# VH-VL binders against Flagellar basal-body rod protein FlgF (flgF): the designs that were tried, part 6

Target 1, 245 residues: Flagellar basal-body rod protein FlgF (flgF), of Caulobacter vibrioides (q06171)
Amino acid sequence: MDNALYVGLSRQMTLRRELDIVANNIANANTTGFKVEDLMVRTEQAKPAKTLDGSSPVKFVMDTGVARNFTQGPMTKTGGDYDLAINGMGFFKVQANGGERYTRDGRFTTNPEGILVTQAGAPVLDDGGGQITIDPRLGPVTVGKDGIVSQGAIRVGRIGLVRPDDLSTFAKDGDNLYRNTTNTAPQPVTDAQIHQGMLEASNVQPVIEITKLIEIQRAYESVAKMMDNTAELSRSAVERLGKIN
Short names: E, the ipSAE of ESMFold2; O, the ipSAE of OpenDDE; V2, 0.75 times the mean of E and O plus 0.25 times the DockQ between their complexes.

## First folded at step 1 (VH-VL)

Design M05 (framework fv_miptenalimab; at its last look DockQ between E and O 0.01; V2 from the best seeds 0.00; counts 0 for: pae E 19.0 > 2, placed apart)
Fold by ESMFold2, look of step 2:
Structure M05 (fold): chain C 245 residues (1-245), chain A 121 residues (1-121), chain B 107 residues (1-107)
Amino acid sequence: as target 1 above (245 residues)
Amino acid sequence: QVTLVESGGGVVQPGRSLRLSCAFSGFSLSTSGVGVGWIRQAPGKGLEWVAHIFWDDDKRYNPALKSRFTISRDNSKNTLYLQMNSLRAEDTAVYFCAHRQDYGDFYFDLWGQGTTVTVSS
Amino acid sequence: DIQMTQSPSFLSASVGDRVSITCKASQDVSNYVAWYQQKPGKAPKLLIYAASTLQSGVPDRFSGSGSGTDFTLTISSLQPEDFATYYCQQHYSYPWTFGQGTKLEIK
């Protein structure tokens, strides 16, 4: 009975974490550049354990971590001069939290000094790691698909896109930012395009996430029923042994 | 551009072994969440999942085949392998290498053209 | 294992027709069903995942529907390039299993 109870408890822990992840995905369905998260379950996608009379062991379902899907989200036209979207694999570089950070969120603006910044005020970095300064006296800003920032005939700088060799090296760092968890700098990207006047929407698919909620509820109820039955069988066995003594 | 190219198929007698290879480009198997695996199709029949391997060397097998088949990789060569032992006539099939999305979705978005294994005589 | 049963096994239709192929799972798989198209001598091509979501680059004449155990692939107006074999696949639980296929042929 202990084996079946362990499977039930392990499954409930996984279901609770999966619920938290799905709820966070739904909450961010309208968050610019958000990348949907899912639970990495490597042992088995399973219904609640069923009674097994044979010698075969029952596999546990265990939480092995959180995976993030970096698939391109839809690009939405906004018309804003400082709204940028990346088409392709790549990240904007920003200066935040004591270092270089990375984002797909292209909602930018200028601060009073004319520096191109994120909504939180973090400077957007050029391809060389420097800040990009916009002079309002030079007219409207134009950002080419190659990331070159111009005001009229004057080239102001180039927004640098980077990509790590392995996306697993990027970890969430709050405020829709990622940090590099290694000492190896991400490599420059030249095969992605920047589109001015557009933003990348979340890649969350709300219907899929809501369906996952329903399945989590059903799975939780099934596990709870199995655990109740197992606990009743174990209690009955203890009561029988107690009567003998 | 992402490509998967299978090789190593051929005609083999029952009880023998073969090792299939899949050379891939345009993605790294070491990328978190990425999986590559094998799906087979017997002549005139449907599709059957065989095995897969994840970025961190986690391996999964069709339970019906796991006693005879071993999946492995060599990341320095960008190559996935399927070692097939104790081959039977029912293992005759086209074997496809396929890319599989791991993050909550288990469908196969990129496929190679396949390599043919014939177990006869 | 979850068994996926397609019907019909064979379907004959003309260009411009609306056709539907059904797939029945042996247990509830929520909306975790994918559909593939395979032409002779070629690898399968993903059309639809999550029962109804079109893969990038797939024409909008393809649609999917269903939840639980019953799923349908619909082609609203057949084109000459749509004559192929179609497979459903559950992507709900390991091991991932496919239907036996539906061959769609031109009259």
Scores: ipSAE 0.000, ipTM 0.379, lowest interface PAE 19.0, mean pLDDT 79
Fold by OpenDDE, look of step 2:
Structure M05 (fold): chain C 245 residues (1-245), chain A 121 residues (1-121), chain B 107 residues (1-107)
Amino acid sequence: as target 1 above (245 residues)
Amino acid sequence: QVTLVESGGGVVQPGRSLRLSCAFSGFSLSTSGVGVGWIRQAPGKGLEWVAHIFWDDDKRYNPALKSRFTISRDNSKNTLYLQMNSLRAEDTAVYFCAHRQDYGDFYFDLWGQGTTVTVSS
Amino acid sequence: DIQMTQSPSFLSASVGDRVSITCKASQDVSNYVAWYQQKPGKAPKLLIYAASTLQSGVPDRFSGSGSGTDFTLTISSLQPEDFATYYCQQHYSYPWTFGQGTKLEIK
């Protein structure tokens, strides 16, 4: 009985975390460049507990981390001169949180100094790691599909586009940013395209997430009932023993 | 199944206006990613992009023609329009309407047969 | 604006010949070049886009190559129906521009 309660508790904890992740996905379904996440879990086979109907055993579950799906989000045309979207696998380089960070959120603008920055004010970095400065006097900005930034006939710079060898090495760092968790620098990307006047929407599929949400809730309730039943049985057993003695 | 048919061409005097139409079928301009545009070809000359309209009603123009030409659409009629004002002799050309369905790529996969515009005094 | 310059303007060849048409961009356009075929009195037909991607339904004797500023359309074995005018187009940046054309004639 103690094992059943322990197993149930472990499952409830993981379900709660799954719920939070799904809720976050839904909340960011309209966030530019957002990537859907899933909780990775490992099931232990050795100590199963039974649900009330006995049809589906509840097993001990361990949280093994969060998986991020970096599949391409839908492209949305905005017409913004500084709106950029990546088609393919790659990330924009930005300077934030004391170092180089990466993002798929191409909502960029210029600060008062003419520097290309994110909405949060982080400088967007060029292919060499430098800032990109826009001079309004030179005319409108054009960004080529290869990331070349031009004003008229003047080449201003090239948008830095990189990707890691292993996407799992990118960890969330807030504000739609990722940080590299390894000592190996991400590599320049040459087979992805940058589209000016467009933004990448999140790759969250709301219908799928809602379905997951419902499933999680059902699972949670089932585990809760199992635990309640187990607790009641234990109590009853103790009471019966007490009456015999 | 996708077709584009231009109309409205003719002979007009300089300074006058003319509106071209392009009736299309097999696709909807309200579909995300779809665009349609005008490309013209002067007699014995090459191709020149004129204007383009996207599914979200965003418009792009050849800078040389923007002040005189206006692209528009009627989704209920599946028709594309090109309003041409202050016509000049150099506007004499076959005008093609063309289709493209792509996010951020601007080549044309489907073309009409064109309508001829002649500007002469 | 990006200028696209084709070479040659005129080309004479025979059925069965291997022919190549070149297009040079005034600036780097990566691989974003399309090729069209146009026959007299007809609308242009898309052959290739993204420099080397063959449009559906186009015979595989047509091929495109190049990146940066230099691009080539190749017909491996010229067929009678291939005599036409060919145009390149950059689809790298606005405004979209075409080459002046190459007329392929029967020798």
Scores: ipSAE 0.020, ipTM 0.543, lowest interface PAE 6.8, mean pLDDT 89
Fold by ESMFold2-Fast, scan of step 1:
Structure M05 (fold): chain C 245 residues (1-245), chain A 121 residues (1-121), chain B 107 residues (1-107)
Amino acid sequence: as target 1 above (245 residues)
Amino acid sequence: QVTLVESGGGVVQPGRSLRLSCAFSGFSLSTSGVGVGWIRQAPGKGLEWVAHIFWDDDKRYNPALKSRFTISRDNSKNTLYLQMNSLRAEDTAVYFCAHRQDYGDFYFDLWGQGTTVTVSS
Amino acid sequence: DIQMTQSPSFLSASVGDRVSITCKASQDVSNYVAWYQQKPGKAPKLLIYAASTLQSGVPDRFSGSGSGTDFTLTISSLQPEDFATYYCQQHYSYPWTFGQGTKLEIK
């Protein structure tokens, strides 16, 4: 009884976490550069109670974690001069208030000083860790596949791309940014290209996420029914005992 | 195996319209990054890019031809089209259908054999 | 628009010769230049892209070099099948533009 209720509560908590993750994926299906997340669950059977004259109730321990899929999303052509997408595994570097951050969201613009910035105003960093300044008097900007930023014949700078050795060390830090959770700096990338006038879409597959949502809801209802039946049986037993009292 | 086969060329009078077709196989225009387009070559002259269509239905035209030419596709038939309106003698050329590489890479790795358009009275 | 200019427009050579064709861009195109070979009555064939990357199946006697505005296609030991017209193309920025062509003829 107690064991069945405990297992139901643990499963219900896991399903709730899974539901939250799937709901967040669906909410960000149209967010530029968003990477889909999945719940990672590990279940271990706890040691049974002492074998004393009968059945040993089984107990479970559950560990959960989150895995992020960094698989490249589809690219959309926008024609924007400051819209940039990465073809390959790499990240833009930006200077946020909390330090250096990383992103796949290439929706950039210029601030009043001509500095290339994110939508939140964080400067986009070049390969040397400096800022990139666009001079509007020099005409339209061109960004080459190697990240070189030019205005006509004048080279303005080179957008820096980096990649960590282990993608799981990048943690979400608001505004579509990632924080490096280790003391090892991400390394420069040489095998990725930048495409001007394009944006990387979310790698969320809405049909798959909606299917998961429906399956989670059904599983949650099944567990809730099991728990309700267990509670009702317990209440009925208590009621019968109370009635003869 | 990837193939591109052009058709629809012929002799046409000035001011008339003509539609070229390019049947392709071995790839899908729905694949992110893929694009196909038209490149023409007038007799005895060099190559001139005409129009291109991308996986996201973005269309790009040679600025000199944009008002008269329209590029389109039918993904269910794996076919690319070029609608040419108000044809002029200077539009006489061999029209090639060409596949280009991923995303912003606009070099053309696969070409059809071309279809000839002659604009004359 | 980026203008691509080839030199020479005409080149005469013999089998076994080392030949070079140059291509100049009107502005910096980094290393994003492609080279094509076209034989009479045939479609162009891609030889090289990104200035120096050889297309799969192209003989290693073909090589490309250059960056910025100046690019060179080299054929180290000319074969009979190499007599053709060669075109450069910048694949750096829209609109895509081709050179006027270089016709390679038997001496």
Scores: ipSAE 0.000, ipTM 0.449, lowest interface PAE 14.4, mean pLDDT 82
ESMFold2 (binder alone), look of step 2: mean pLDDT 90; pTM 0.929

Design M06 (framework fv_miptenalimab)
Fold by ESMFold2-Fast, scan of step 1:
Structure M06 (fold): chain C 245 residues (1-245), chain A 125 residues (1-125), chain B 107 residues (1-107)
Amino acid sequence: as target 1 above (245 residues)
Amino acid sequence: QVTLVESGGGVVQPGRSLRLSCAFSGFSLSTSGMGVGWIRQAPGKGLEWVAHIDWDDDKRYNPALKSRFTISRDNSKNTLYLQMNSLRAEDTAVYFCARMGYYGSGSYPLYFDYWGQGTTVTVSS
Amino acid sequence: DIQMTQSPSFLSASVGDRVSITCKASQSISSYVAWYQQKPGKAPKLLIYAASSLQSGVPDRFSGSGSGTDFTLTISSLQPEDFATYYCQQSYSTPYTFGQGTKLEIK
């Protein structure tokens, strides 16, 4: 049946999109603050049905998009004064790409002017939306759990953490940054803590992503085999119908 | 931070119904990749998965319990429910509510990263 | 159903010891295994997911290994707070199942 071939082709396209997502996750398994992505489907993606012994068929439905899992990644102790990790659901604010952007990547440093910046040179914003300037003459910087940045007794500023009401409104904007797709500003959070001298690793689980890769390949082969069987049945039917007058 | 608090447990007679609630905070079930579920533990026994619900309202049940138990949620209240019907003595257990660390649906992994303290259900005549 | 069998069911050890708990699945489950710690009267706490990934906030003395049917949870240097019951869990197929538990007691 042509309907079966159409469904098989659509399923192969969905599996290819899933493969691309898995490949991107694997590529970012060691990227600080990276959040794993998965394909959103309306119906559960069951493992391939057993062909020889009847079971529930794999149900295909059109995908509506990509879901990002913002679950906390493992925290690694680095001891770096400007390495910061967020424990809880919140995002650092940075000034990048022509506006305010958000990130979980706390690999910060200072530029020649003393401004706290990301590895790409984007300024890290305080709770008021301003820059944080570190004076090397005042000694080591200390960042408290509440985000207050101090040098000795001097308060330099406070790193602001924010969270959107709906995480799905955050879109990827390169360099491990997220862009707010709505006109509603993310709200400050008070239930998340900052840990100095730690970095949040990717929440990608490489063994799971590799397992998904194998499952996708198996599913792709299963769909291809079903399409081959359908094509052979169609050829056989045409041949029988046209065999004699 | 993430918290889950179960309520609604108690002593009930066999054949009766009971509705458990789980009030959670620090996350939303409207967030992609998020889910919550119920796990129970009979006195002196191990853990048994009961059911879970995902951000996409996808519900999964332990096949042994599917005919008697129904999972639901109210996103406006950040509350998860477990409706338990036709209760039996073997349903006596502590019922835990837990957030799922989840990699989508289907054959993807499932684990429970934050748990509530549990609520006790005793089915006794 | 996939059956998860832990070995040993009971383990006696001293502070500072290296201990290992094994979990065997009745069929291949790839890396769809998580490990939990439960103290008396408390809820379980996630230690390891995806067979070998350490949950944030869990001490690095805990580690997981294995794939397929055989999985191991290792505590490199036992601390007083580690005396608890440990459970493995598979999420490869429904119903999702837990091991019978391993009770770790002070020697």
Scores: ipSAE 0.000, ipTM 0.410, lowest interface PAE 15.0, mean pLDDT 81

Design M07 (framework fv_miptenalimab)
Fold by ESMFold2-Fast, scan of step 1:
Structure M07 (fold): chain C 245 residues (1-245), chain A 124 residues (1-124), chain B 107 residues (1-107)
Amino acid sequence: as target 1 above (245 residues)
Amino acid sequence: QVTLVESGGGVVQPGRSLRLSCAFSGFSLSTSGVGVGWIRQAPGKGLEWVAHIYWDDDKRYNPALKSRFTISRDNSKNTLYLQMNSLRAEDTAVYFCAHLTYDILTGYEAFDIWGQGTTVTVSS
Amino acid sequence: DIQMTQSPSFLSASVGDRVSITCKASQGISNYVAWYQQKPGKAPKLLIYAASTLQSGVPDRFSGSGSGTDFTLTISSLQPEDFATYYCQQANSFPYTFGQGTKLEIK
């Protein structure tokens, strides 16, 4: 029964971690470029240690992690000149305070110097790693599917798209950004397009996440009931053992 | 540096209500793996867990106190509250506010940083 | 509820002694145990969590061991500042419960 209680608590802790992920997904259901996350859980019986009484305690090893689903979210037409969406697998490069970062969030704007920046003010980088400067006096900006930024006949730059060879190496780093966790630079993308006047929505499906939330709640109740039954069985056994006969 | 400062204690008559506050600094209760809770200690007795709240607003209560006590927070003020209703003589204790560190991957948790406590005396 | 029972409730020792305090859970709690030190008139201080992991800033003369139902806090060479009340706590299931405490006093 002690083993059952241990399994029940381990499951409650796993459910709490799953709840954290689902709650974060729901909180970001309307975040441009957000990628839904799922808990990856593996439970394996550890080799039991030999005890002096000949009984071996059974231990379970719980290995948990997070998998991010980079499936493209729906694209919404906004008509904004600086709203950009990527069709295909690629990331914008930005120069954040802590270094080069990557994002799917194409809600851009210009700063007072005319530099193309994220909502947090980080410059969007061209294919050569430089900044892109827009002169509002030259009229509306156009961004081609290949990332070339122009104002009328004047080419002002080319937005660079990159992709890591392993998507799991991109870690969240605030402001809707990803940090490269490896020593290998992401490679230029040739099979993705940029669409001006569109934004990529979150790939969170709220109905699915709410369903998971309900399932987690019911799982908590099931585990709590199991633990209550285990405690009641223990009390019943103690009472029975106390009887003379 | 993490600090927690409790306030709101005092002498109160049985059956009345009292709200305790815990002003904290050096951490955010919106950070994953962070919780804050209340632990009490009656004069000359041991420690009794009252309740705590996690960063995601998950609240856990001592079942013996759940019907009379409510835990809440105001993240904009970095303050934790404990609303105590229908107070009884046995609620007389020092109430500590403590930071809870929760390891998301293992589930290990402990109250690692404590305030000095605020004294509640329920007396006629 | 899981009951935590400490032994002994009172312990007299001298500076330099090796001291052990035991904690027994009424049910299996794996290694979800923390140990706290409390001096008179002060808040508790976390010493050990996950049964055997030393909290940052705690002297290495403190150590914890055990799993399942039986746990031990050991002070390898008692110092004057170690005379205090020690509590074990289980974080395996709700409600969280503490042991009754062990008061360590000068012999």
Scores: ipSAE 0.000, ipTM 0.395, lowest interface PAE 18.7, mean pLDDT 82

Design M08 (framework fv_miptenalimab)
Fold by ESMFold2-Fast, scan of step 1:
Structure M08 (fold): chain C 245 residues (1-245), chain A 122 residues (1-122), chain B 107 residues (1-107)
Amino acid sequence: as target 1 above (245 residues)
Amino acid sequence: QVTLVESGGGVVQPGRSLRLSCAFSGFSLSTRGVGVGWIRQAPGKGLEWVAHIYWDDDKRYNPALKSRFTISRDNSKNTLYLQMNSLRAEDTAVYFCAHRPGIAVAGYFDYWGQGTTVTVSS
Amino acid sequence: DIQMTQSPSFLSASVGDRVSITCKASQDISNYVAWYQQKPGKAPKLLIYDASNLETGVPDRFSGSGSGTDFTLTISSLQPEDFATYYCQQYDNLPFTFGQGTKLEIK
């Protein structure tokens, strides 16, 4: 069995990444559809067998990544015709950033051409992968729990909901969007409902994130103190030796 | 709005001491994560970090200056101090007081005072 | 200590030019770099933090890029008020260290 010998990230770098993630969570505590993130860290220590020629010490290995919690956030009633929330595990499809992207942020609107779009102007896609066009002459829009978009008696489309086989394959791609990192397309969802006039809030718990922030800062400063003390002691020793004539 | 105003600079002879002050407003140094630091700039030269102090009274120094310089604060006066001892000609510089933000990844300075000039000459 | 080296030390340019200033760290500092602008007799002003984030109130003609050891500050379409000295700063480790500065002069 092979024992891998690796060089990992410094503890100080890892702590700052944790700090950055927690700060981002706090900054997005009021962002519709935002999903809380945590740093995934795996640490391993490995040593080679000691030989007659001696052995070299090895450094700790750090394997870092970001884990996202897709747990449904609280739902807030807004009464907006284009404010949509998903009850259940599913994602809206949008055409953005050169391809199909996914989001739980249901703050939609219409552009001057009547196309249903995100706040950033990306078209919201129907179950067939096409755009949904609202005709302002036909009156108010009603969105059913099954995603069917209607104006009066006229069906204008059906909002497509999809879910990947593995949620961990969704990677953040700006503006509260996710991209699929695999070659397997997300599948249509039949076990989720859309609620018109509601928005899904962030699943960030600010008190927990603030507590993490304080603890990470303390850990970071402790590491920095150790390094500062070591540098100061080294400088003091050099100065003492330099003044001995 | 964050404001920092330095004072206490002047001409001083080598080997003597000088204390600089930085009066700040628009933030509290008791706010978790926040810090305030001193950065100096010798005539015609670049920037050199001197010291900083955090909300929890944790103090960090440039190792080259730690034995001669002491950073402190007065919570009741919203004032930061830099005590400079055994001054040398190479300590001649403009000394800036600067705010270190608490919630962002720390280490940069977003608001700066106007600076106070210290000249060490015989 | 982490050494920050800027290049060039002096740069001459004209209004409307696109200019870039480079900063090299002596070791990997991830994205923990800030850029400052300093005009004669004034305090430095923060432009960029975390290598690429634009500080509030800074014109969008300023941009930062890079990670690890190589970082770049870019000014698209120079304006007369942009002629100043620019400094990079690392905050990956103590002591915090600054580059030697790049003086941007009118051509």
Scores: ipSAE 0.005, ipTM 0.422, lowest interface PAE 13.3, mean pLDDT 81

Design M09 (framework fv_miptenalimab)
Fold by ESMFold2-Fast, scan of step 1:
Formats: sequence, structure tokens, C-alpha cells
Structure M09 (fold): chain C 245 residues (1-245), chain A 122 residues (1-122), chain B 107 residues (1-107)
Amino acid sequence: as target 1 above (245 residues)
Amino acid sequence: QVTLVESGGGVVQPGRSLRLSCAFSGFSLSTSGVGVGWIRQAPGKGLEWVAHIYWNDDKRYNPALKSRFTISRDNSKNTLYLQMNSLRAEDTAVYFCARSLEMGYYYYMDVWGQGTTVTVSS
Amino acid sequence: DIQMTQSPSFLSASVGDRVSITCKASQGISSWVAWYQQKPGKAPKLLIYAASSLQSGVPDRFSGSGSGTDFTLTISSLQPEDFATYYCLQHNSYPYTFGQGTKLEIK
């Protein structure tokens, strides 16, 4: 009985982690650039052999026991001057959380100083690691497919796209950001394009996640009932054995 | 219903030029995330991608054909063109026109025309 | 260019059989594989895109799987109308490249 209760508790802890992950996926089904997560599964974490220039894509990446699917989400046309989407495997660079961070979330804006920033106010970095400053006096901004940011004939900077050789080196660091966990710097991307006026949607499939949520919830309730039944049987046995008069 | 109809094929001598047309209906090439392109198939052989043009006028070519072939469109006529110059015997094939749709920033061909036959012979 | 290699090149099977066709890419292409069916004298018909997404109107006996470099098209219970030539296409990188084709014939 003790072993049955221990196993039930362990299963409940695993199911709770799965529930939290699925709930987070559902909560982020409409979050730009969000990548769906799943609890790490040995056979589903297929990682291709390393290739030159990070040209080998990975479908699933483990991040501290959580697998992340970096498959590109659908692109949506918004028409916003600072809405940017990456076509291909690459990441925007931002200055956040005390260092360089990476993101697929291209919902940018300008701060009062004219600096191109994320919705959280983190500066978007150019190919040299500097900030991009937009001068409102120079007219509307145009971002080319190669990442060059221009206002009319004036080039104000170039958005830096990078890709790690191994996506498993990227760990979640809040707010749709990733941090590099190794000493190997991400490499500049040459085979991806930036599209102005577009945003990459989440790759979450809500119907699949909702189905998982229901199944996990039912499994959790079944384990809880099993544990309750086992505990009650144990209490009853102890009480019966204690009554010898 | 989406349809694509190719035309302009025929028998041509080596070294000459030929222009193929593809009239499409049921969609607009001005729609974001849509493209149209050409795929060819030599007699008894497999499929070979030739070129694509997208809603944003982005043009992509098979590098082996880029110097001799040009893809273009006329949005007012809902028509796609393939201009083929300096034709060779190895260009003999059925030329298909296909629509492409965007999925996760990558394009796949979903609806194809019936093809038009080009024969290059002396 | 990315080379797509199909196996087998020729397959003989009976109605009701489970049939699998494999496609191997010379380098990683994530999930960007489409499968096409072509009958003699006809245009190719899309079956599967993005490795595993079933095209609208295609029977559910067709399924696709795989990622990275190895991909499989499976027909769970072969029907008479399924005898055709099947092609894989990588739509990850330009130029787009097709496999050489697999001819499925009645046994």
C-alpha cells in the first residue's frame, strides 16, 4: 500500500507539471512568436546531427526538462510599421534581463527617445549589437528583407538575426525571450528574411492542447481517487487491527 | 473553386523562345501568403521545380534555369507567364502551373493545372 | 541543392495492404516535406504538407510522418484508386527539390 501511495503521488506531480505546461500553451495560443512546450519525452526529443552554420533544423528542443517546438508559426499581415516577422530560422536580438536575449516576437515599437524596443521596453539590437534609433522627423520607417532599417534614403541600422548551432542551447528567460546557456555565440543568419507589417503567430494548436488538458485533468482525478481509496483502506485496516477488545 | 489552366505549349526548334501562360481563377495573387509557380516533367521522368512568383512580387528560380527563364504576372488578367529563351532538347517537358500557400512561413503547392506540353526538336 | 531520395523506386502491393514510402533529405529540412500523388497523364495531387498535415479532401488512410531528414508516407489500407506514382518535395529551401518518385503497382 505504501508503495502504491508513493507511486500515485509521483504520478500526480508529473500530471501537475503536464497540466501547467498545457495550461501555459493555451494561455499563449494567441501570443506572437510563442513556441509550444511539452514535458520532455525520451523518444520525441530527436535532435539532428550538428551541421555547419546551424543549417540543420530541430523540431523539438529540451529546456530544463521541457521540450520546446521551434517549428515556425503562421504569418499574419498587420500593416504595422514596427511589426516584424522572420521567414526562416532566426531570432531577433534584444538587450534585456542584464544581457543579450533572443526572441521570435516581432511586436516592436519606439520609446520616447526613438529607440526601437519590444513591448516590455527592451532595445532591439542591430547586427553590431547596438541600438536602432528612429528619427520621427525623417518620415516613415522601411525595413527591407535583409533587415536594413531606412527612413527615405537614410539607413538608420540593420536588424541583427542570429541562430544557434544547437537550439537546445536556448533556455526560456521570461517574456518570450531566450538566453544562450553556452559559451558558443549564435551565428548571423543569411538564409532568413524579415517581413515588415507581419507578425509570426503562435504555433500552438488550441484544439490539441484543450484535448490534452481534459485528458490530464481526468488522469489526475483518477489518481487522486485511487490514492483516497488506498488511504481509506489503510486507515480502516489500522483501526480494525487496533480493536482487540 | 480554384482552377489553373496552362497554354502556349507546342513544338519549337532549339535556340528559339516560347512564352507559356497560366490563367487562374478562384484566388488572387494579390492575397498575402499566396504564390504561383511552374513545375516541369520530362517524358517518363520526375518533377522539376522551375520558378515561383509570390503575392509581394518576390521571384524565385531554379538556378539551373534562371539565366534562360523569366517568371512574370499580370494581376489585371489573373495570368502567370513563363518566358523561356534559348530552348534546348532537355527543356522538352509538360509544364505545370501550381498555386502555393503559406504555412509557417514556408510555401507548399496545393492546386495544380493539367499542364501544357513543350517539345524542343529539330 | 538539397537532394531528396525516395525508397523504394518501385513497389508492388495488393488492395488492403499497408504501404509505406520513405523520403530522405541530404540535409535537415525540419518538417517541410509535401507528398504528391500522380496518375498517368494527370497533374500531381497534394496529399500531405508540412510532413504530417493532411490536405482537405484527401482520405484519412493517407498519413505522413518524420522530421529532420527522414520522412514516411503511409497508406493504411490500399485502395484500387491509390495505384499511382508518389513524389516527395522539400519546401524548406530554394531550389525546391522533388524525390525521384515511387511507382506503386498492383501485385
Scores: ipSAE 0.000, ipTM 0.408, lowest interface PAE 18.3, mean pLDDT 82

